# VHH binders against MLP-like protein 328 (MLP328): the designs that were tried, part 2

Target 1, 151 residues: MLP-like protein 328 (MLP328), of Arabidopsis thaliana (Mouse-ear cress) (q9zvf3)
Amino acid sequence: MATSGTYVTEVPLKGSAEKHYKRWRSENHLFPDAIGHHIQGVTIHDGEWDSHGAIKIWNYTCDGKPEVFKERREIDDENMAVTFRGLEGHVMEQLKVYDVIFQFIQKSPDDIICKITMIWEKQNDDMPEPSNYMKFVKSLAADMDDHVLKA

## First folded at step 17 (VHH; from V5 with T106S)

Design W3
Fold by OpenDDE, look of step 18:
Structure W3 (fold): chain B 151 residues (1-151), chain A 123 residues (1-123)
Amino acid sequence: as target 1 above (151 residues)
Amino acid sequence: AVQLQASGGGFVQPGGSLRLSCAASGFTFSEYAMGWFRQAPGKEREFVSAISWSGDTTYYADSVKGRFTISRDNSKNTVYLQMNSLRAEDTATYYCAADEWIRLGSLDEYDYWGQGTQVTVSS
């Protein structure tokens, strides 16, 4: 089994890449109401809510288990990409590196793709690959679609 | 049943070209990333190239960049590997694989694997 790797997927979404990017960049406070079955809470730990370098804490449910994730945010407006740099939390007990990048790309007037890149490294060889977490983040992007469209 | 059937392998001289095809069935092809791998005698299986379901994202091993091109036709449930400027070191059994996403750095977690097709580059 690999000790590190990169997962890359594309999630088809509807509407505007800008609107989706805005949701992930600046409207994280809407996540519990939008996709509460995934996200139960998000708080700012350091910095401003929509600032580059801000630190946020997420309460979420993955595979039926409540978990906590602390991340440092990176914002790339030119590419409509946000990066979650893993700092602490349940996933970081298994992984030394856990970086998730969401990039929103307009494909047609009504269709976009969310490109998700997950960079990971295990804490040790006994840990599993983070396939469950890739499925999780894919589901976040997919399930947010309806809520962004309604906005 | 899931099937990945690779074809197009054969014998070619250095500098020659081959085009591999992998026909998929038994799963929703358009929802899966596809990849090519190869294994030479006495060596470990290695990543060659991968392509996302849309075709918008592609990756190549450094050893094949600029020479190989991966593509797909979702209407035909087929992924292709155009191999140009072939070298002796490209000699290997080539395998097609499918997964929900592209995996770089990980081989054994791909969901589906096909049978290999032999590529031999020799003068």
Scores: ipSAE 0.914, ipTM 0.950, lowest interface PAE 0.4, mean pLDDT 96
Fold by ESMFold2, fold request of step 19:
Structure W3 (fold): chain B 151 residues (1-151), chain A 123 residues (1-123)
Amino acid sequence: as target 1 above (151 residues)
Amino acid sequence: AVQLQASGGGFVQPGGSLRLSCAASGFTFSEYAMGWFRQAPGKEREFVSAISWSGDTTYYADSVKGRFTISRDNSKNTVYLQMNSLRAEDTATYYCAADEWIRLGSLDEYDYWGQGTQVTVSS
């Protein structure tokens, strides 16, 4: 049983990496309307919707359970990547470190991938690895595909 | 039933090369990340290399970087490990594993494991 680790996966998406990145970077206020079965709300705690270092609070449903997550974000426009650094919330009761990187990479004119990297450390050895949260963020990225294409 | 069948091990002198193969069945190979791991007698199993489902993302342990190359052929449901410039410390049983995503630092949680193939590097 590892106390810390990293998960990496890739989610195939359609369209423009720049448009997908813009949604995740700057337009999280649109998520409840787009994927309301996952995300019920996003609130600015500090900063602006589109600013590096902003703090946002997410209300979401993971495996049928309503949860809350507070993150400080880091923006990397050169690589079209946004990092959510975990500060508080239900997940932080199990994890001391929970950082999720969403990177959008153009593969062809109409095809992209979202590379998801999750960096984690357990609060203690008795806590589970965050496989359920990795499944959740993978599904979140996949389900945004239809909404970016239509918008 | 899921099967991961590793092969290609053997006896080789220091500086030599081997190519390991791991044939997969019983799951959708093209949706899974693959990893190579090794275990020497009396030691814990350790990470060697991993590759994403697309083949575009790879990772290597520092001890093998530059000498080993992971690759996959989704049309053949097979992952490979090309092992060059082999050293005595590479002697181990090599295992392939599959999971929905690459796991670094978390070896025990891979969904599926193959039976190992022995690599022995000796003069």
Scores: ipSAE 0.743, ipTM 0.878, lowest interface PAE 0.8, mean pLDDT 91
Fold by OpenDDE, fold request of step 19:
Structure W3 (fold): chain B 151 residues (1-151), chain A 123 residues (1-123)
Amino acid sequence: as target 1 above (151 residues)
Amino acid sequence: AVQLQASGGGFVQPGGSLRLSCAASGFTFSEYAMGWFRQAPGKEREFVSAISWSGDTTYYADSVKGRFTISRDNSKNTVYLQMNSLRAEDTATYYCAADEWIRLGSLDEYDYWGQGTQVTVSS
């Protein structure tokens, strides 16, 4: 079994890459209302909502269990990419490194792809790979589509 | 039943080229990332290349960058590996694999594996 790795997937979405990027970059406070079955809360721990380097705390449900995740945000406007650098939380009990990157790419006037990259390293060899978390973040991207389109 | 059938292997001299194909069935091909792996005798299976479902994202092992090209045709449920400038060290059994996403650094968790096709590069 691997002790570290990178998962990469592409989630097909509709509409504007800019709108989706804006949602993930600057409108995280809308997530509980948009996809409440996944995310129940998000708060600023340090910094401002749309600032590079901001630290946020997420309350979410993964595999039917409520969890908490603390992350430091990186913003790349040039590539329309946001990075969540894992700092603390339930997932970090298993993983030493947990970074998730969402990049939004316009493919056609009405179609985009959300490229998700998950960089991970186990705390130790006995920990499982974070496949369940990859599924989770894929679901977040996918389920946000309808809400962004209606906005 | 899921099936991945690799073909195109063979014997080739150094500097030669081969094109591997992997025909997939039993799952929604267009929703899966595909990968190529290889295993030489006495060595562990290693990552060669991977491609996202759309084809927009590709990865290559450092040892094959610039020489190998992965591609796919979703209408044919097939993934390809064009191997150019083959070297003796490319000799191995090549395997096709499928997963919901590309896995780099992790091999054991790929969902589906096909039968291997032998590639032998020798003078």
Scores: ipSAE 0.917, ipTM 0.951, lowest interface PAE 0.4, mean pLDDT 96
Fold by OpenDDE, fold request of step 19:
Structure W3 (fold): chain B 151 residues (1-151), chain A 123 residues (1-123)
Amino acid sequence: as target 1 above (151 residues)
Amino acid sequence: AVQLQASGGGFVQPGGSLRLSCAASGFTFSEYAMGWFRQAPGKEREFVSAISWSGDTTYYADSVKGRFTISRDNSKNTVYLQMNSLRAEDTATYYCAADEWIRLGSLDEYDYWGQGTQVTVSS
């Protein structure tokens, strides 16, 4: 079993890459209303909602279990990429490194690809790989599509 | 049943070229990332290259960068590995694999594996 790795996937989405990027960059407070079955809450711990380096705390449901995640945000406007640097939470009890990058790429006037990169390192060899979390974040990106389109 | 059938292996001299193919069936090919791996005698299986379902994202091991090219044709359910400037150290059994996403650093979790095709580079 691997002790560290990187997962990379592409989620097909509709509409504007800018709108999707804006949602993930600056409109995280809309997530509970948009995809409440995944996200139940998000709060700013330090910084401003749309600031680089801001720290946020997420309440979410993964595999039917409520969890908490604390992350430091990195913003890359040039590439329309948002990075979640894992700091604390349930996932960080298993992982020493947990970084998730969402990049939105316009492919055609109506089609987008969300490239998701997950960088991970286990706390120890007894911990499982975070495949379930990759599935989770894929679902977040996919399920947000309809809500972004309606906005 | 899922099948990954690799072909194109053989004997080649150093500096030569080979093109591997892997034909997939039994799953929705266009929704899966594909990868190539290799295992030399007495060594662990190692990552060679991977490609996303769209083909927009590719990865290569440092040892093959600039020499190998991965590509895919979703209409043919096939992934390819063009191998140029082959070296003796490229000698190995090459395997094709499929997964929901690209896995770097993690080999054991790939969903599907094909049978290997032997590549031998020798003068």
Scores: ipSAE 0.916, ipTM 0.951, lowest interface PAE 0.4, mean pLDDT 96
Fold by OpenDDE, look of step 17:
Structure W3 (fold): chain B 151 residues (1-151), chain A 123 residues (1-123)
Amino acid sequence: as target 1 above (151 residues)
Amino acid sequence: AVQLQASGGGFVQPGGSLRLSCAASGFTFSEYAMGWFRQAPGKEREFVSAISWSGDTTYYADSVKGRFTISRDNSKNTVYLQMNSLRAEDTATYYCAADEWIRLGSLDEYDYWGQGTQVTVSS
Protein backbone atom coordinates (compact mmCIF):
# COMPACT_ATOMS: atom_id res chain seq x y z
CA MET B 1 0.00 0.00 0.00
CA ALA B 2 1.25 3.42 -0.93
CA THR B 3 1.48 6.21 1.60
CA SER B 4 1.10 8.90 -1.02
CA GLY B 5 0.29 9.24 -4.65
CA THR B 6 -1.36 11.03 -7.49
CA TYR B 7 -4.52 10.04 -9.32
CA VAL B 8 -5.13 11.42 -12.79
CA THR B 9 -8.26 10.98 -14.83
CA GLU B 10 -9.99 12.60 -17.75
CA VAL B 11 -13.72 13.16 -17.84
CA PRO B 12 -15.26 13.77 -21.24
CA LEU B 13 -17.61 16.72 -21.28
CA LYS B 14 -19.54 18.68 -23.86
CA GLY B 15 -19.66 22.28 -24.88
CA SER B 16 -17.27 25.02 -23.83
CA ALA B 17 -14.29 24.61 -21.59
CA GLU B 18 -14.74 28.21 -20.57
CA LYS B 19 -18.26 27.59 -19.34
CA HIS B 20 -17.22 24.61 -17.33
CA TYR B 21 -14.24 26.43 -15.94
CA LYS B 22 -16.43 29.35 -14.99
CA ARG B 23 -18.80 27.04 -13.14
CA TRP B 24 -16.04 25.58 -11.05
CA ARG B 25 -14.12 28.83 -10.67
CA SER B 26 -16.83 31.33 -9.91
CA GLU B 27 -20.21 29.64 -9.65
CA ASN B 28 -19.80 27.19 -6.82
CA HIS B 29 -22.96 28.57 -5.25
CA LEU B 30 -24.89 26.87 -8.05
CA PHE B 31 -23.64 23.41 -7.14
CA PRO B 32 -26.35 22.48 -4.61
CA ASP B 33 -29.06 23.18 -7.15
CA ALA B 34 -27.21 21.58 -10.03
CA ILE B 35 -25.94 18.43 -8.38
CA GLY B 36 -27.74 18.34 -5.07
CA HIS B 37 -27.36 14.60 -4.74
CA HIS B 38 -23.63 15.22 -4.37
CA ILE B 39 -23.40 18.73 -2.96
CA GLN B 40 -25.81 20.02 -0.36
CA GLY B 41 -24.11 23.25 0.53
CA VAL B 42 -21.18 25.55 -0.01
CA THR B 43 -20.25 28.66 1.89
CA ILE B 44 -17.47 31.16 1.71
CA HIS B 45 -15.40 31.14 4.86
CA ASP B 46 -12.80 33.67 3.84
CA GLY B 47 -12.29 35.81 0.79
CA GLU B 48 -14.60 36.29 -2.15
CA TRP B 49 -16.29 33.63 -4.25
CA ASP B 50 -14.06 34.39 -7.20
CA SER B 51 -10.90 35.16 -5.35
CA HIS B 52 -7.67 33.28 -5.43
CA GLY B 53 -6.94 32.02 -1.97
CA ALA B 54 -10.55 32.00 -0.90
CA ILE B 55 -11.60 29.45 1.68
CA LYS B 56 -14.84 27.56 1.20
CA ILE B 57 -16.70 24.97 3.20
CA TRP B 58 -18.57 22.22 1.42
CA ASN B 59 -21.32 19.97 2.62
CA TYR B 60 -21.52 16.89 0.47
CA THR B 61 -22.51 13.25 0.41
CA CYS B 62 -19.87 10.66 -0.36
CA ASP B 63 -20.75 6.97 -0.39
CA GLY B 64 -24.03 7.78 1.27
CA LYS B 65 -22.38 9.62 4.15
CA PRO B 66 -22.72 13.35 4.74
CA GLU B 67 -19.35 15.01 5.02
CA VAL B 68 -17.75 18.40 5.34
CA PHE B 69 -14.73 19.72 3.47
CA LYS B 70 -12.81 22.94 3.95
CA GLU B 71 -10.55 23.99 1.13
CA ARG B 72 -8.40 26.85 -0.08
CA ARG B 73 -8.92 27.74 -3.68
CA GLU B 74 -6.24 28.38 -6.24
CA ILE B 75 -7.15 29.82 -9.60
CA ASP B 76 -5.16 29.47 -12.80
CA ASP B 77 -7.03 31.33 -15.50
CA GLU B 78 -4.31 30.84 -18.07
CA ASN B 79 -4.73 27.09 -17.97
CA MET B 80 -8.37 27.08 -16.91
CA ALA B 81 -7.47 25.14 -13.83
CA VAL B 82 -8.96 25.27 -10.36
CA THR B 83 -7.22 23.75 -7.38
CA PHE B 84 -8.91 22.72 -4.17
CA ARG B 85 -6.34 22.55 -1.39
CA GLY B 86 -7.65 20.45 1.43
CA LEU B 87 -7.52 22.09 4.82
CA GLU B 88 -10.04 20.39 7.08
CA GLY B 89 -12.89 17.95 6.99
CA HIS B 90 -13.72 14.29 6.95
CA VAL B 91 -11.32 13.44 4.14
CA MET B 92 -8.53 15.24 5.96
CA GLU B 93 -8.97 12.93 8.91
CA GLN B 94 -7.37 10.21 6.83
CA LEU B 95 -5.27 12.35 4.49
CA LYS B 96 -2.51 14.79 5.34
CA VAL B 97 -2.47 16.09 1.80
CA TYR B 98 -5.56 16.28 -0.36
CA ASP B 99 -5.35 18.51 -3.37
CA VAL B 100 -7.73 18.24 -6.29
CA ILE B 101 -7.12 20.04 -9.54
CA PHE B 102 -9.76 20.46 -12.22
CA GLN B 103 -8.48 21.55 -15.60
CA PHE B 104 -10.76 22.10 -18.55
CA ILE B 105 -9.34 21.54 -21.98
CA GLN B 106 -11.16 22.20 -25.22
CA LYS B 107 -10.56 19.31 -27.59
CA SER B 108 -12.99 20.20 -30.35
CA PRO B 109 -15.72 22.77 -30.83
CA ASP B 110 -18.12 20.55 -28.89
CA ASP B 111 -15.93 18.33 -26.80
CA ILE B 112 -14.05 18.99 -23.60
CA ILE B 113 -11.83 17.00 -21.36
CA CYS B 114 -11.82 17.70 -17.68
CA LYS B 115 -8.49 16.57 -16.38
CA ILE B 116 -8.70 15.79 -12.71
CA THR B 117 -5.55 15.43 -10.66
CA MET B 118 -5.72 14.28 -7.09
CA ILE B 119 -2.60 14.60 -4.98
CA TRP B 120 -2.80 12.77 -1.71
CA GLU B 121 -0.81 11.68 1.30
CA LYS B 122 -2.10 9.52 4.10
CA GLN B 123 -2.12 10.65 7.69
CA ASN B 124 -0.60 7.30 8.49
CA ASP B 125 -0.02 3.92 6.89
CA ASP B 126 -3.25 2.51 8.28
CA MET B 127 -5.41 4.88 6.29
CA PRO B 128 -6.93 3.78 3.01
CA GLU B 129 -6.13 5.24 -0.37
CA PRO B 130 -8.68 7.81 -1.48
CA SER B 131 -10.05 5.88 -4.47
CA ASN B 132 -13.57 6.53 -3.30
CA TYR B 133 -12.94 10.25 -3.31
CA MET B 134 -11.54 10.09 -6.82
CA LYS B 135 -14.70 8.37 -7.95
CA PHE B 136 -16.65 11.04 -6.16
CA VAL B 137 -14.94 13.99 -7.82
CA LYS B 138 -15.20 12.28 -11.20
CA SER B 139 -18.92 12.00 -10.69
CA LEU B 140 -19.12 15.68 -9.79
CA ALA B 141 -17.48 16.69 -13.03
CA ALA B 142 -19.57 14.31 -15.08
CA ASP B 143 -22.89 15.21 -13.51
CA MET B 144 -22.27 18.93 -13.85
CA ASP B 145 -22.09 18.57 -17.63
CA ASP B 146 -25.81 18.67 -18.32
CA HIS B 147 -26.31 21.68 -16.10
CA VAL B 148 -23.53 23.68 -17.69
CA LEU B 149 -24.87 22.86 -21.12
CA LYS B 150 -28.31 24.13 -20.20
CA ALA B 151 -26.95 27.42 -18.95
CA ALA A 1 -13.83 -12.25 -18.82
CA VAL A 2 -11.23 -9.53 -18.73
CA GLN A 3 -8.01 -10.30 -20.54
CA LEU A 4 -4.82 -8.37 -21.01
CA GLN A 5 -2.37 -10.11 -23.28
CA ALA A 6 1.08 -8.64 -23.55
CA SER A 7 3.50 -9.50 -26.33
CA GLY A 8 6.62 -8.24 -28.04
CA GLY A 9 9.18 -9.16 -25.46
CA GLY A 10 12.45 -10.81 -26.33
CA PHE A 11 16.21 -10.64 -26.29
CA VAL A 12 18.02 -7.52 -27.42
CA GLN A 13 21.46 -6.04 -27.10
CA PRO A 14 22.06 -2.83 -25.22
CA GLY A 15 21.01 0.11 -27.35
CA GLY A 16 18.40 -2.00 -29.11
CA SER A 17 14.68 -1.49 -29.35
CA LEU A 18 11.51 -3.43 -28.66
CA ARG A 19 7.85 -2.68 -29.02
CA LEU A 20 5.48 -4.21 -26.55
CA SER A 21 1.80 -4.63 -27.22
CA CYS A 22 -1.04 -5.34 -24.87
CA ALA A 23 -4.35 -6.47 -26.31
CA ALA A 24 -7.32 -5.94 -24.06
CA SER A 25 -10.73 -7.57 -24.01
CA GLY A 26 -13.66 -8.03 -21.68
CA PHE A 27 -14.07 -4.38 -20.72
CA THR A 28 -14.61 -1.01 -22.36
CA PHE A 29 -11.03 -0.26 -23.28
CA SER A 30 -11.65 3.34 -24.30
CA GLU A 31 -12.79 4.20 -20.79
CA TYR A 32 -9.72 2.97 -19.01
CA ALA A 33 -6.25 4.27 -18.44
CA MET A 34 -3.55 1.80 -19.30
CA GLY A 35 -0.19 1.26 -17.71
CA TRP A 36 3.00 -0.67 -18.04
CA PHE A 37 4.90 -2.09 -15.13
CA ARG A 38 7.96 -4.23 -14.82
CA GLN A 39 9.51 -6.56 -12.32
CA ALA A 40 13.08 -7.74 -12.32
CA PRO A 41 14.19 -10.79 -10.40
CA GLY A 42 14.60 -10.01 -6.74
CA LYS A 43 13.09 -6.56 -7.14
CA GLU A 44 9.68 -5.11 -6.54
CA ARG A 45 7.30 -4.36 -9.35
CA GLU A 46 7.77 -0.81 -10.52
CA PHE A 47 5.83 1.69 -12.55
CA VAL A 48 7.06 2.25 -16.09
CA SER A 49 4.47 4.29 -17.93
CA ALA A 50 0.78 5.13 -18.08
CA ILE A 51 -1.61 6.69 -20.55
CA SER A 52 -5.08 8.13 -20.14
CA TRP A 53 -8.04 6.82 -22.09
CA SER A 54 -7.77 9.67 -24.57
CA GLY A 55 -4.02 9.40 -24.91
CA ASP A 56 -3.65 13.06 -24.02
CA THR A 57 -2.01 12.38 -20.70
CA THR A 58 1.07 10.24 -20.33
CA TYR A 59 3.48 9.55 -17.52
CA TYR A 60 6.85 7.90 -17.38
CA ALA A 61 9.17 6.71 -14.71
CA ASP A 62 12.28 8.83 -14.52
CA SER A 63 14.38 5.83 -15.47
CA VAL A 64 12.69 5.49 -18.86
CA LYS A 65 11.92 9.09 -19.78
CA GLY A 66 13.20 9.98 -23.19
CA ARG A 67 13.65 6.32 -24.13
CA PHE A 68 10.19 4.79 -23.80
CA THR A 69 6.97 5.94 -25.42
CA ILE A 70 3.52 4.77 -24.47
CA SER A 71 0.66 4.95 -26.94
CA ARG A 72 -2.69 3.37 -27.57
CA ASP A 73 -5.11 2.53 -30.31
CA ASN A 74 -8.61 2.41 -28.96
CA SER A 75 -9.93 0.99 -32.21
CA LYS A 76 -7.75 -2.05 -31.65
CA ASN A 77 -8.10 -2.19 -27.88
CA THR A 78 -4.33 -2.15 -27.67
CA VAL A 79 -1.73 -0.23 -25.70
CA TYR A 80 1.89 -0.08 -26.81
CA LEU A 81 5.25 0.56 -25.27
CA GLN A 82 8.01 1.56 -27.62
CA MET A 83 11.29 0.93 -25.87
CA ASN A 84 14.39 2.50 -27.38
CA SER A 85 17.96 2.69 -26.22
CA LEU A 86 17.44 -0.30 -24.03
CA ARG A 87 19.78 -0.92 -21.14
CA ALA A 88 20.68 -3.95 -19.11
CA GLU A 89 18.72 -2.53 -16.18
CA ASP A 90 15.58 -2.61 -18.33
CA THR A 91 15.65 -6.39 -18.14
CA ALA A 92 12.43 -7.47 -16.49
CA THR A 93 9.06 -9.02 -16.96
CA TYR A 94 6.75 -6.35 -18.26
CA TYR A 95 3.10 -6.24 -17.29
CA CYS A 96 0.15 -4.40 -18.73
CA ALA A 97 -2.52 -3.04 -16.41
CA ALA A 98 -5.82 -1.21 -16.69
CA ASP A 99 -7.58 1.15 -14.32
CA GLU A 100 -10.24 3.83 -14.28
CA TRP A 101 -7.52 6.42 -13.83
CA ILE A 102 -3.78 6.75 -13.78
CA ARG A 103 -2.22 5.90 -10.46
CA LEU A 104 1.18 7.31 -9.67
CA GLY A 105 2.83 6.07 -6.53
CA SER A 106 0.24 3.36 -6.07
CA LEU A 107 1.45 0.20 -7.72
CA ASP A 108 -0.98 -2.51 -6.75
CA GLU A 109 -4.39 -0.91 -7.04
CA TYR A 110 -4.94 -1.24 -10.76
CA ASP A 111 -8.17 -3.01 -11.63
CA TYR A 112 -6.83 -5.47 -14.16
CA TRP A 113 -3.48 -7.09 -14.77
CA GLY A 114 -2.17 -9.13 -17.62
CA GLN A 115 0.41 -11.81 -17.77
CA GLY A 116 3.95 -10.64 -18.25
CA THR A 117 6.21 -10.60 -21.27
CA GLN A 118 9.91 -11.04 -20.70
CA VAL A 119 12.38 -8.42 -21.88
CA THR A 120 16.05 -9.29 -21.66
CA VAL A 121 18.73 -6.78 -22.52
CA SER A 122 22.13 -8.37 -22.66
CA SER A 123 25.30 -8.16 -24.68
Scores: ipSAE 0.914, ipTM 0.949, lowest interface PAE 0.4, mean pLDDT 96
Fold by ESMFold2, fold request of step 19:
Structure W3 (fold): chain B 151 residues (1-151), chain A 123 residues (1-123)
Amino acid sequence: as target 1 above (151 residues)
Amino acid sequence: AVQLQASGGGFVQPGGSLRLSCAASGFTFSEYAMGWFRQAPGKEREFVSAISWSGDTTYYADSVKGRFTISRDNSKNTVYLQMNSLRAEDTATYYCAADEWIRLGSLDEYDYWGQGTQVTVSS
């Protein structure tokens, strides 16, 4: 049984990679209005909405359960990638490492791939692998799609 | 019923090449990531290579990087492993597997596994 690992998938999106990246990089305050069934709130704990190294707190619902997640983010504008590094929250009770990378790649004028990489390590051998959180973040990217196109 | 059928194994001399195929049925192949794994007698199953559903993302174990190439043809529901510059240590039963996403480091959690095909590399 693995105690650490990496998940990788791709979510097809529409529109501009730059606009999708901007939403995830800089505009997290728009998430509750756009996908409120997933994300009920995002607040700044340290830094600014658009700053590398900012710390933000997410209030979300995963599998019908309200949870909280505190992350420090890393911004990679060259690759249109943002990394959310887990600091605290419900997920960190199960995982010692929980880092999620969202990279937005323009494939054609109207077609994008959001590449999602999840790097994880269990707190101990008794903890489940984070498959439910991978499903959650995949659905988050997919459901945000229509709301970026409207912007 | 889900089936993953690996084929293309055989006996080959060091430095030779083989191409493995894994034909899939019973699920939507174009929505699944695919992986190749191998197991030598007395050893644990190990990761060889993986490819995303789109084909755009690939991974290789260090021991095969530069020698093996994974590819897929979604119109034929088939994933391939081109094995070049084969070495004695590549001798194993090769398995294909399918999952909704690529899993590195957590092999036991792939949704579907095929029967293996034997690759034997000997001088």
Scores: ipSAE 0.737, ipTM 0.881, lowest interface PAE 0.9, mean pLDDT 92

Design W3
Fold by ESMFold2, look of step 17:
Structure W3 (fold): chain B 151 residues (1-151), chain A 123 residues (1-123)
Amino acid sequence: as target 1 above (151 residues)
Amino acid sequence: AVQLQASGGGFVQPGGSLRLSCAASGFTFSEYAMGWFRQAPGKEREFVSAISWSGDTTYYADSVKGRFTISRDNSKNTVYLQMNSLRAEDTATYYCAADEWIRLGSLDEYDYWGQGTQVTVSS
């Protein structure tokens, strides 16, 4: 079993890459209303909602368990990508490194891809690989799709 | 049942080319990432290449970059490895694998594995 690695996948979405990117970049306050079975709350710990380097705290449910996650984000407007760099939370009890990159790419006028890259390193060899968190973040992207289309 | 059938191996001289195919059945191929791995006798299995379900994202081991090309045809449920400029050190059994996403660094966590096909590069 590897102690570190990288997961990469793509989630097909509909509509505008710019609108999906804006949701993930600047409008995290809308997540509880949109996908409340996954995300129960998002709060600003430091910075602004739309600023590079902001620190946000997420309250979410993963595999039926409530968890808390604190991340520092990096904004890449040129590539329509947001990186959530893990700082604290339940996931960081298992992982030394947990960085998740969401990139939104327009494929055709009404079709986009959310490319998800997860960079991880285990706290120690006894910890599981973070497959459950990869499934979770894929589901966030997929389930947000309808809300972005309707907004 | 899930099956990954690798083929296209054989004997080739150094500098030659081979094209490997891996035909998949028993799962929704268009939703899965695919990988190629290889194992020489007495060595650990090692990563060669991977491709996302859409085909848009690819990765290569440093030892094969520029010489090997991974591709896929979702209408035929098949992933390919075009191997050019083959060297003696490329001699190995080549395995295809499938998983819900590309896994770099975790070869044993792939959901499905094929039997493999032998590639021998010798004068």
Scores: ipSAE 0.743, ipTM 0.882, lowest interface PAE 0.8, mean pLDDT 92
Fold by ESMFold2, fold request of step 19:
Structure W3 (fold): chain B 151 residues (1-151), chain A 123 residues (1-123)
Amino acid sequence: as target 1 above (151 residues)
Amino acid sequence: AVQLQASGGGFVQPGGSLRLSCAASGFTFSEYAMGWFRQAPGKEREFVSAISWSGDTTYYADSVKGRFTISRDNSKNTVYLQMNSLRAEDTATYYCAADEWIRLGSLDEYDYWGQGTQVTVSS
């Protein structure tokens, strides 16, 4: 059993990589309206909606369970990537490290992918690997697709 | 039932090449990441290479970078490992595996595993 690891997947999306990136980089306040069955709220703890190093608190439902997650974000405009670094929350009870990177890559004029990288380390060997959280973040990206296209 | 059948192994001299194939059935291959792993006698299984469902993202163990190439053909439900510049330390049983995403660092957590194919590199 591994104590740490990395998951990588790709979610096919439509439209503009720049518009999808902007949603995740700068417009998290729109998430409850767009995908409210997943995300019930996002609150700024420190910084601004669009600032590198900002700290935000997410209230979400994963596998039917309401949870909270506090993260510090890193913005990489050159690669259209946002990293959410786990600070506190339900997920941090299982994991010492939980960093999720969303990168938006234009494949053709109307086709993009969201490359999701999850870097993790368990609190101890008895904790499960975070497959449930990987499934959750994949669904988050997939379900946001239509809302970004309309905006 | 899921089946992963690895083939293409054999005996080869150092500096030679082999191409491994892994044919898959029983799941939607185009939605799965694929990996290659190897195990020498008396040693733990180790990661060799992985490829995303689209084929666009690949990873390699440091020991094989520049010598091995992973690829896939979703129309044939097959993943390949082209092994060039083979060395004695590449001798192992090679296994293919499938999972919903690439897993690095969690070697045995892939959902499906194939039977191995033997690669022997000797002078």
Scores: ipSAE 0.747, ipTM 0.883, lowest interface PAE 0.8, mean pLDDT 92

